VHH binders against Transcription antiterminator LacT (lacT). Designs and how they scored, part 27

Target 1, 292 residues: Transcription antiterminator LacT (lacT), of Lacticaseibacillus casei (Lactobacillus casei) (p24401)
Amino acid sequence: MPKIAQIFNNNVALVDLDNRGQAVVRGRGIAFQKRRGDVIPTKQIEKIFYLANETSRQNLYFLLKNIPIDVVTTTYEIIDVAQKQYRLKVLDYIYITLSDHIYEAYKRYQAGTYQETMVPDFHIQYPAEYAVAKQALQIIATNLGVQFPQSEIKNLALHFINASGEDDGEQVFGKSNEASLSQLVQEVLKRHHITRSHSNGNYYDRFMIHLQYLIDRLQRVDTYAVTIVPEVATELKQNYPQSYKIASEIFDEIKDQLYRSMSEDERLYFIIHIQRLINEAPAQNHSQNDSL
Below, E stands for the ipSAE of ESMFold2; O stands for the ipSAE of OpenDDE; V2 stands for 0.75 times the mean of E and O plus 0.25 times the DockQ between their complexes.

## First folded at step 25 (VHH; framework vhh_7mjh_2)

Design dd2 (from cc3 with Y52H S107M; at its last look DockQ between E and O 0.58; V2 from the best seeds 0.00; counts 0 for: pae E 4.0 > 2)
Fold by OpenDDE, look of step 25:
Structure dd2 (fold): chain B 292 residues (1-292), chain A 122 residues (1-122)
Amino acid sequence: as target 1 above (292 residues)
Amino acid sequence: EVQLVESGGGLVQPGGSLRLSCAASGFTFSSHYMSWVRQAPGKGLEWIGRIHTSGSTSYNPSLKSLVTISRDNSKNTLYLQMNSLRAEDTATYYCARDRPYWSGKLMYFDYWGQGTTVTVSS
């Protein structure tokens, strides 16, 4: 019998299963006045979402950091329908994007600021996704008590459309930011044909060290925001446009994928490191040589 | 209200060039990544590329050589320059606002324009 491992609310709990697996269970009042270790009667379980492995558990907790459990379980239910009933193949990140979308829409609806979408209708090309989306509306209405307009189908369908693809493996949400950061930066450098060589080895290594320090800073709660004067950023952009471009790409990707709270000042350090790596001459010096 | 309005579509000959524009309003344009997406007749959606807040760009590898995305934040306008157009480039082109959830394989757009149609024909 399922035993409570964690209570999320009165209606949702994480349970340990007899097979040593875990699952999220949902049911009206299933966790009401219960405690960790208590048994949940199977008859009270309305929905069960199996967590196949530790990654699944981690991903769940990742979502729960910012999204209410009711929204998350609603998302899981919708995706289950898509996968099981319609046999849609979707990337794991759909759990994030769809949860985010539903939650944002929910908030807007509650605030009276919900607007109909101007997204084009692609139902002809994507009938399965639209069918799932239609069911999703019903699921949302049932679980969250929000009746979105039919126009919301387009939005929901697009999540499935955009997330379409074969699972290339177990995706861990919020993987150790450290390894991911280094990899991300190296990939960007590679795209710009920046590789470690005998000529730039010192600068390359220094940049890698800088990244390590950056990770350390990002992990520390007390981010001393080095207030860099905005004028310096402008000057660097003007003098080193290529370095700025590459640095900005690195910055944007890190900020969007790994550390959303990263300070804008970090871009300046990237510019300096990249400039050294590619040995970019200041742009002002190029204008003087052409006039001559 | 968030609005995206594409323009610049039309008839063009093979080998020709075309520049599309997307006028954005109702949000802080400069703080958002923007993407171009197209749909050919009878086909699915195809992502073309995106531009970051800093101006850095990412492209669909299949289209990288043919397209350039740029932005003018002072005008709240997104651009798509297309060169060496072919018949297979015939499509409705959409601008879309990106959401901050990206993996190399997943796209998330929250707002779309109405689209502008490009027809490449001799």
Scores: ipSAE 0.589, ipTM 0.847, lowest interface PAE 1.1, mean pLDDT 87
Fold by ESMFold2, look of step 25:
Structure dd2 (fold): chain B 292 residues (1-292), chain A 122 residues (1-122)
Amino acid sequence: as target 1 above (292 residues)
Amino acid sequence: EVQLVESGGGLVQPGGSLRLSCAASGFTFSSHYMSWVRQAPGKGLEWIGRIHTSGSTSYNPSLKSLVTISRDNSKNTLYLQMNSLRAEDTATYYCARDRPYWSGKLMYFDYWGQGTTVTVSS
């Protein structure tokens, strides 16, 4: 008998199963006026998403940091269709990208700012992905109450096209990003022939320590308007062009691959630390006159 | 409304060069990452590369020595320079507004151009 471990809303709960496994269950009113420990009658369960282990549970909560449970379970249902009905092999990052896409589109639709996409039609080359996307539109309408236009099929299909590949197994969401950030930064530094040495070890170690503070900040921040201090960044670019180049590569790679919401003022943080690490002397300004 | 318009395609001999352009309007071009993608006849999508807001570029490793992506934010224009063209470079070339997730994988993006056709033939 499924027993409630946590209630997400009136229609969705985490349950403990008799075989000691866990699952997310969805059904109309299945958790209404219930509490932890109560049993959910099996006949009320409309959809069930088994969590294989603790890492699956952690990945669920990682998604829930930014994405409502109803969007997450909708994403799970769509991917389940892709894998079980259409035998698509998809990489696990699709859980993140598809959930984020659906939630962003949902928000724009509810605000009356949704605009139809300008994506080319690739259905001839990707018939299975388009079939999944067509079914996904119906699943979204049923679960979230929004009827996206038919052009949204092209966007949804592209997520499956992008994520095609061999099953990479269950990954721990977020922890891969932390390890990837550290590895990404170190690889960029190596490309510029910057490694830890006796002469720079103090600055190198400080930078890596401050990178951990950056990780903490990025994991907590909400979306805000970008705050830019262009005067300082412009001066640093003019005075320390090598540091600006290296720091911008780090910033762009992090934003590109890991933390797309990172604000532009973090570029300033990287410029300052890279300048200290390489000890770059200020460049001469062409408008600066020397005495005599 | 957001618009991306590619131009500069056409017929070219093997060994030739082309410079493709993508004119952007309806959004703040300088604040967005941009990509080029191509599709050869009867083939799937192939990501060519992206350019960041800083001007930094990332390329598909198999194409890195053959193409150069650049941007001119004052003209709201993205460019793709292709050199030493071969028959296998025959494709429709698309520019797209890019929201990258993983290095070396196609990223989803919400706005594409109509494409410009490049044919490499003797």
Scores: ipSAE 0.242, ipTM 0.690, lowest interface PAE 4.0, mean pLDDT 79
ESMFold2 (binder alone), look of step 25: mean pLDDT 84; pTM 0.845

Design dd3 (from cc1 with S33R; at its last look DockQ between E and O 0.38; V2 from the best seeds 0.00; counts 0 for: pae E 6.1 > 2)
Fold by OpenDDE, look of step 25:
Structure dd3 (fold): chain B 292 residues (1-292), chain A 122 residues (1-122)
Amino acid sequence: as target 1 above (292 residues)
Amino acid sequence: EVQLVESGGGLVQPGGSLRLSCAASGFTFSSHRMSWVRQAPGKGLEWIGRIYTSGSTSYNPSLKSLVTISRDNSKNTLYLQMNSLRAEDTATYYCARDRPYWSGKLMYFDYWGQGTTVTVSS
């Protein structure tokens, strides 16, 4: 019998299962006046969401940091329908994006600021996703008490459309900032076809080491802002436009996703590392060679 | 009310160039990342690229067309410059406002334009 591991609210709890697995269970009053270790009768469980592994559990907790449990469980229910009933293949990030969307829409609705979407209708191209979306509206209405307009189907469907693809493996949400930063940077490099090779391995490794130091700096409360002369940044931009571009993408991604307070000076270090990594010649030298 | 309005689409010959515009209103344009996406006839949605608040850009590496995304914050306008257009670039092009905390080719937007159609044909 499921035993309560954690109570989220009167209607939702994390339970330990007999097979040593865990699940999120939902039911009216299922956890009312219950405590950790108490048994939940199976008959009281309306919905059960199995957590297959520790990663699944971590992902759940990641979501719960910013999103109410009722929204999260609603999202899980919707995705279950998509996967089981409609056989849609979706990437794991949909749990985050769809939860975020539903919650934001919910807040706007409650605030009286909900706006109908201007997204075009793609139902012809994506009939399954739209069918799921339609059912999602019903689930949302039932679980959250919000009746969105039919136009919301387009938005919900789009999440499934965007998340379509083969499972590239278990996505772990809430990775350490260190792991996330490294992954983020590697992804950007990959997009620019920069991979570690025999020829660039030394520069690649140095860049990775730099990132470790950066992480350390970012974690320190007393970040001495290295005052970099603005002229140096301009010069680097002019001399190494490709490096600047890639470095700026890295910079903006980090600042946007991980460290909002990151100093602009860090961009300069990225430029230098990227320049070495891609072996970009100064632009001024290119103009001289073309004139000869 | 947030509005995005694309313009500049039309008929263009192969090898030609086209510049699309997206006029934004109803929000602080300069504070948001913006993306271009397209949908070819009978095909799915394809992310083209993104421009950050800093002006830096990220592009879909799989695109065959040469694309440049830029923005003019003073005019609340997003641009997509396309060069060396081919028949396969025929699509409806959409501008979209990005949600934060997403990278790469992931498409998570909160607002879309109505789209502008580009037809590449001889």
Scores: ipSAE 0.489, ipTM 0.795, lowest interface PAE 1.4, mean pLDDT 86
Fold by ESMFold2, look of step 25:
Structure dd3 (fold): chain B 292 residues (1-292), chain A 122 residues (1-122)
Amino acid sequence: as target 1 above (292 residues)
Amino acid sequence: EVQLVESGGGLVQPGGSLRLSCAASGFTFSSHRMSWVRQAPGKGLEWIGRIYTSGSTSYNPSLKSLVTISRDNSKNTLYLQMNSLRAEDTATYYCARDRPYWSGKLMYFDYWGQGTTVTVSS
């Protein structure tokens, strides 16, 4: 019998299984007036989401930092339908993008600011993804009590269309990938005509080390940011416009692609530190290396 | 209300050129990355390229020699210049607003235009 390890709400709990590890269970009133250690009768469990290993558990709590459990389990249920009922192969990042989408749409709907997207209709070329999206709309209505308009089917389908593919096993959400960070930064610098060469290779290597250190520092809760007055930001942008622009782009790309948990509050602090490193970049028009 | 409106499509001869426009409204255009995407008849979506807030660009390698993306932030307008058009470039062309995503290989577009059709006929 599953025993409660953590209660998320009256309908959702984390449970310990008989040495099978953990699972998230959902059912109407399944945890109402219960406590840690109580048993949940199997007959009350409507959906179960097994956490096969520590990576699965870490990924759950990564999502829960910004997304309520009811949205996360709704997302899990939709993706399960896509994979098991429609046999779609989808990349694991869909867990992040779909849960973000559903939560943002939910918030806008509850606030009366929901705006129907103008996503084009692709149903002829993507019938399975549209079938999943149609069922997803019903799952969302059942689990979250929100009746999204029929036009939302197109946006939900687009998430599955964009995520088509297969991963190398379960991915760890939010973890840095040093190769991906290096590639991302090199692409940003290349777009701004700064490329790695033999004459500036030490600059790039030191830059990457300092960048990783800065990212690690900004993600720690015990690191205090210096208070930056607005006039400092204006002066930096005015006096170093190109490096300010490049640093801003690096911040945006890192946050969007690798470290979404980085907060916007750290933007100026990040830009100040990176601007120094960018300002040390060698001129690209000096191609001759003279060691004599 | 966020709105993207493409224009400039139509019939063009092989070897010709076209400039497509995308008028943006309802958001701060200058603070967003923008993309062009196309769909040939009976085919899936094909990403053309992206323009960043800095004005820098990134292109689909298969299309890089045929296209140029630009933006005019004072007019809230995104442009796609296409040259040396061929029959295989016949498609519906969409402008789309890029959305931040978590780790992964693909980008997400949260707002799209209704598309403008380009037909290259010889």
Scores: ipSAE 0.167, ipTM 0.622, lowest interface PAE 6.1, mean pLDDT 78
ESMFold2 (binder alone), look of step 25: mean pLDDT 84; pTM 0.841

Design dd4 (from cc1 with S33H; at its last look DockQ between E and O 0.24; V2 from the best seeds 0.00; counts 0 for: pae E 4.4 > 2)
Fold by OpenDDE, look of step 25:
Structure dd4 (fold): chain B 292 residues (1-292), chain A 122 residues (1-122)
Amino acid sequence: as target 1 above (292 residues)
Amino acid sequence: EVQLVESGGGLVQPGGSLRLSCAASGFTFSSHHMSWVRQAPGKGLEWIGRIYTSGSTSYNPSLKSLVTISRDNSKNTLYLQMNSLRAEDTATYYCARDRPYWSGKLMYFDYWGQGTTVTVSS
């Protein structure tokens, strides 16, 4: 019998299963006046979401940091429908994006600021996703008590459309900021065809080391903001436009995805490292060779 | 209210060039990453590329050589320059505002324009 491992609210709990697995269970009052270790009667469980492994559990907790459990479980239910009933293949990140979307829409609705979107209708091209979206509206209405307009179907469908793809493996949400940062940077470099070679190996390794130090700085509360003179940034941009571009992409992605409070000064270090990696010559020197 | 309005579509000959514009309003344009997406007749959505708040860009590898995305924050306008257009580039082109959750295969847009149609035909 499922035993309570954690209570999220009166209606939702994490339970330990007899097979040593865990699941999130939802039911009206299933955790009311209960404690950790208590048994939940199976008859009271309306929905069960199995957590197959530790990664699944971690991902759940990641979501719960910013999103209410009711929204998260609603998202899980919707995705289950998509996968089981419609056999849609979706990337794991859909749990994040769809949860975020539903929650934001919910907040706007509650605030009286909900607006219909001008998203185009793609139902002809994506009938399954739209069907899922339609059911999603019903699920949302039932679980969260919000009746979104039919126009919301387009928005919900787009999450499935955009998240379509084969699972390339177990995705861990909120991987150690360290691992995520390194991966992010490597992906950007790869997109720009920057790979470690015999010719750039030293610079590549130095950049990776720099990233480790950056992570350390970002984790430390006392960020000594090295005040870099804005003029230096301008000069670097002018002299090394390609390096600046790549560095800025790295910077923006890190700031947006991992560390929102990252100092603008970190971009300068990225520029320098990237310039060395790609061996970009200063732009001023190119103008002199063409006049000759 | 957030609005995105595409313009610049039309008929163009193969090998021709076209510049699309997207006028943004109702939000701080400069603080958002922006993307172009297209849909060819009878086909699915295809991501073209993104421009970040910094002005840096990322492109679909299949289209990188053919497209350039730029922005003018002073005009709240997003641009898509397309060169050497082919028949297969016939599509409705959409501008979209990016949400913070994207990686590789996953795209997340919260607002879309109505689209502008580009037809490449001899």
Scores: ipSAE 0.530, ipTM 0.811, lowest interface PAE 1.4, mean pLDDT 86
Fold by ESMFold2, look of step 25:
Structure dd4 (fold): chain B 292 residues (1-292), chain A 122 residues (1-122)
Amino acid sequence: as target 1 above (292 residues)
Amino acid sequence: EVQLVESGGGLVQPGGSLRLSCAASGFTFSSHHMSWVRQAPGKGLEWIGRIYTSGSTSYNPSLKSLVTISRDNSKNTLYLQMNSLRAEDTATYYCARDRPYWSGKLMYFDYWGQGTTVTVSS
């Protein structure tokens, strides 16, 4: 008696189950011309991914902010194989890293720019992870219509090698150690000779307060970012090239730690405040590595 | 294209020292954290340590007194200094581009070098 709660596409839907739980179901045409409330016949369900609690549901939508549902369910299927068929114990962040990897590889393949990385071969010491990766290649071909070369097995296996372990605590995606991220951002600023001083203290302190507010906001799963048109982004890069570069490095740190891209409104805010910090820096505060 | 090339491996006597280098190209080196990882013969991967973009380091506690990681962003080069080498330090040593999660409690290496072999024997 699975009843549709949300349709993602013709083949994938979120369903409510009799036990008041939810699942993502996948099957050929399973949601075609259906709507919320309709029942999906169990015989048409080819894959089912149970969502044990609200945290699991929120983690699904966290992934969907950046990754299409077909890639997410492909990732779920691969990890399910790893855990159930190969008995690998993996940490939950693999859902993020593997989904991101598959989607980026998929985009490069579709654009004709896919290139093999020269990842070392570790199959002798990690035979289960390589077996999962070989099966993952087949699952990707079936679900996404992309036949990656056999060398991709090494990349896929690394995700399982790197994520090996067992965590007794529950993981909520998009949460990170905020103190560590703030420290990393401060080190980006320091590399560009921007440190707190008497002359810039008010601007520096406001920047750090806003950074903390931004980090807190990005950890709320229901926040949507507004995308500024490309004309504004181009003008900012042209008019404030140093500040744009520093902001881009900060974007990279936040994306790596929280798996989120920042909006152009947040980019504008960072550029403006970084520019104020540069303008207030002592005139003789230059080094060899920051010659501009 | 991202490339990492290790060098400086070879045969060394017990108690000796070696400095390994990793030449990076194809990306903005100064904007990425880096790690060293090793694999002894017949063993799995062992993380040695990380250097952040800031120059701050974090080490495997069992190796902290024996190794020092540094970077030269002007030369796009990562270094591993190893001292007081023992037979169990015989391994292939890899540099890797590091994307730590949860303040480095979980780590993800998206690009690797091909490794350089260090053999410690009399």
Scores: ipSAE 0.265, ipTM 0.689, lowest interface PAE 4.4, mean pLDDT 79
ESMFold2 (binder alone), look of step 25: mean pLDDT 85; pTM 0.848

## First folded at step 26 (VHH; framework vhh_7mjh_2)

Design ee1 (from dd2 with H32Y; at its last look DockQ between E and O 0.54; V2 from the best seeds 0.00; counts 0 for: pae E 3.9 > 2)
Fold by OpenDDE, look of step 26:
Structure ee1 (fold): chain B 292 residues (1-292), chain A 122 residues (1-122)
Amino acid sequence: as target 1 above (292 residues)
Amino acid sequence: EVQLVESGGGLVQPGGSLRLSCAASGFTFSSYYMSWVRQAPGKGLEWIGRIHTSGSTSYNPSLKSLVTISRDNSKNTLYLQMNSLRAEDTATYYCARDRPYWSGKLMYFDYWGQGTTVTVSS
């Protein structure tokens, strides 16, 4: 029988299953006056969302950092419908994008500022996604008590359309592999004829180390972006236009492909590293500027 | 209110060129990635490309040689230059604002224009 591992609210809990797996369970009052370790009667479970692995669990927690559990479970329910009933193939990122969308729409609705979007209607081309979206409205109404207008269908459908595709494997939300980032950066550098050499090897390696730290920061949920003084940014851009160009390319590609939430300030660090690579300054001068 | 208004569509002969414009309002245009997306008759959505805040661009590899995206932040305008147009380029073209925090692997946009239609025909 499912045992409570964590209580999210009175109606939603994380449970340990007999097969050593975990699931999120939803039911009215299912966790009311319960504690960790308590058994949840199967009859009280209205919905169960299986977490297949640790990645799934991490992804759930990632969402819960910014999105209420009721919205998240609503999203999961909608996606389950899409996958199981309509056989839609969707990328895992839909859990994030759809949750975000629903939550933002919910907030606007509650605030009385909900507005129709100018998203085009693609119902002819995507009948299944629109069917799911229509059902999603009902699910949202039931679970969250919000009656969105029919015009919201196109917005919801678009999430499925955009996330269409085959699962390329386990995706950790907000995380990318180090290899991908390093490769991306190296490719950009190569395009600009910057490769590791004996003369620039120290600077090159330092840049790679910087990227490792960057990855670490980006993978952390509570990462405080280092705020760089705007004047410094302007100065770097003016003084090192070529480095700025290369840094910006790297920056934009990282944001585009890997970490969209990356701070703008990271570009400045790239400028500094790239400038060192371009100048091929002797290794002896590296000791003083590493403090930035 | 966020608004995106495409213009410049029309009839063009094969091999011709066309420049589309997208006028943006209601938000800080310069702070957002912008994309072009098209939909051919009876077909699905196709991402054309994106322009970053820095001016750097990313393109659909299948269209990269045929399109150039640019922006004028002083005019809050996005542009799509298309060259060597073919019949298969017949579509409604949309400008869209990218969501700020998700990967470019997904077509994740929060606002769209109404689109402008391009017809390539002899």
Scores: ipSAE 0.500, ipTM 0.795, lowest interface PAE 1.3, mean pLDDT 87
Fold by ESMFold2, look of step 26:
Structure ee1 (fold): chain B 292 residues (1-292), chain A 122 residues (1-122)
Amino acid sequence: as target 1 above (292 residues)
Amino acid sequence: EVQLVESGGGLVQPGGSLRLSCAASGFTFSSYYMSWVRQAPGKGLEWIGRIHTSGSTSYNPSLKSLVTISRDNSKNTLYLQMNSLRAEDTATYYCARDRPYWSGKLMYFDYWGQGTTVTVSS
């Protein structure tokens, strides 16, 4: 018997199933005036999205941090159509990018600021992706009550075109392997001739520890960060151009891995500590030559 | 309103060089990664490369010896330098606003230009 584990809204709930698995269920009014532990009659369930394992559950809640459940289940439904009706192979990040896109477009449409973009028409080369996108407009209209213009088909199809590929393993959203991101940062440092040495070992280890705390913080809840005034940032760039360049490369790697921005306080921290690493380990001026 | 406008396409002889430009408006250009993408007649999309906010670049391995991407944030302009052009480089070239996800391998182009056509022929 499907028993409510969590209510998202009147129409959507997380349920525990008889086989001790979980699913997200959607149907008109299925959770209205109900609470955790109540049974949802199976005849009222219009759509069901099984969560096969803990990774699937974690990925759901990652999306829900910034995206409403109705948009998330709409995205799940569209991707199910792509995979089951059109046999498209897509990389898992499409759940994130398509959910973000639909939610942002929805908000602009409701605010009267939606703008049709001039996106090239690629339907001849990508007929399956365009067919999915046409169905997606219908699914969005049914689920979210928004009739996006026909030009939106091109935007929706691009998400499937861009995510085309094979990845048979399910991935945890919003995570990078902590070792792999630390390795990428170490490679940036090595390109600039900064490695752990006897003279810089204390500063190097403290830098790597702070990097790990930053990574952990960025993977959790967004928090307000103190920003410095532009005059200080400009002075640091001019006075420490090599350290600024290295910090910027580290920022690019973090953005690529975590899709997160960092504050100027974090940039300041990196500039200062990279400069200490350069000073404590007397590297050749090759690091300065790489900064031009 | 986000707009991307490519220019600099045209007819060029095999072995020649060409520089394409992309004028950006309606967003903070310096805060975004940018990409170039091309589509040869009758073929699908081929990613050429990206440039980060720092100026660092990543290229399609099959094209990296032929192209150079640069940007001028003060002019909100993206550039593609192409050298040693061949007939197979005939294509429509698009600039696109790039928002990579996860591990630096994931690509997402949320806004595109209308394209500029490059024809390599004698």
Scores: ipSAE 0.275, ipTM 0.692, lowest interface PAE 3.9, mean pLDDT 78
ESMFold2 (binder alone), look of step 26: mean pLDDT 84; pTM 0.847

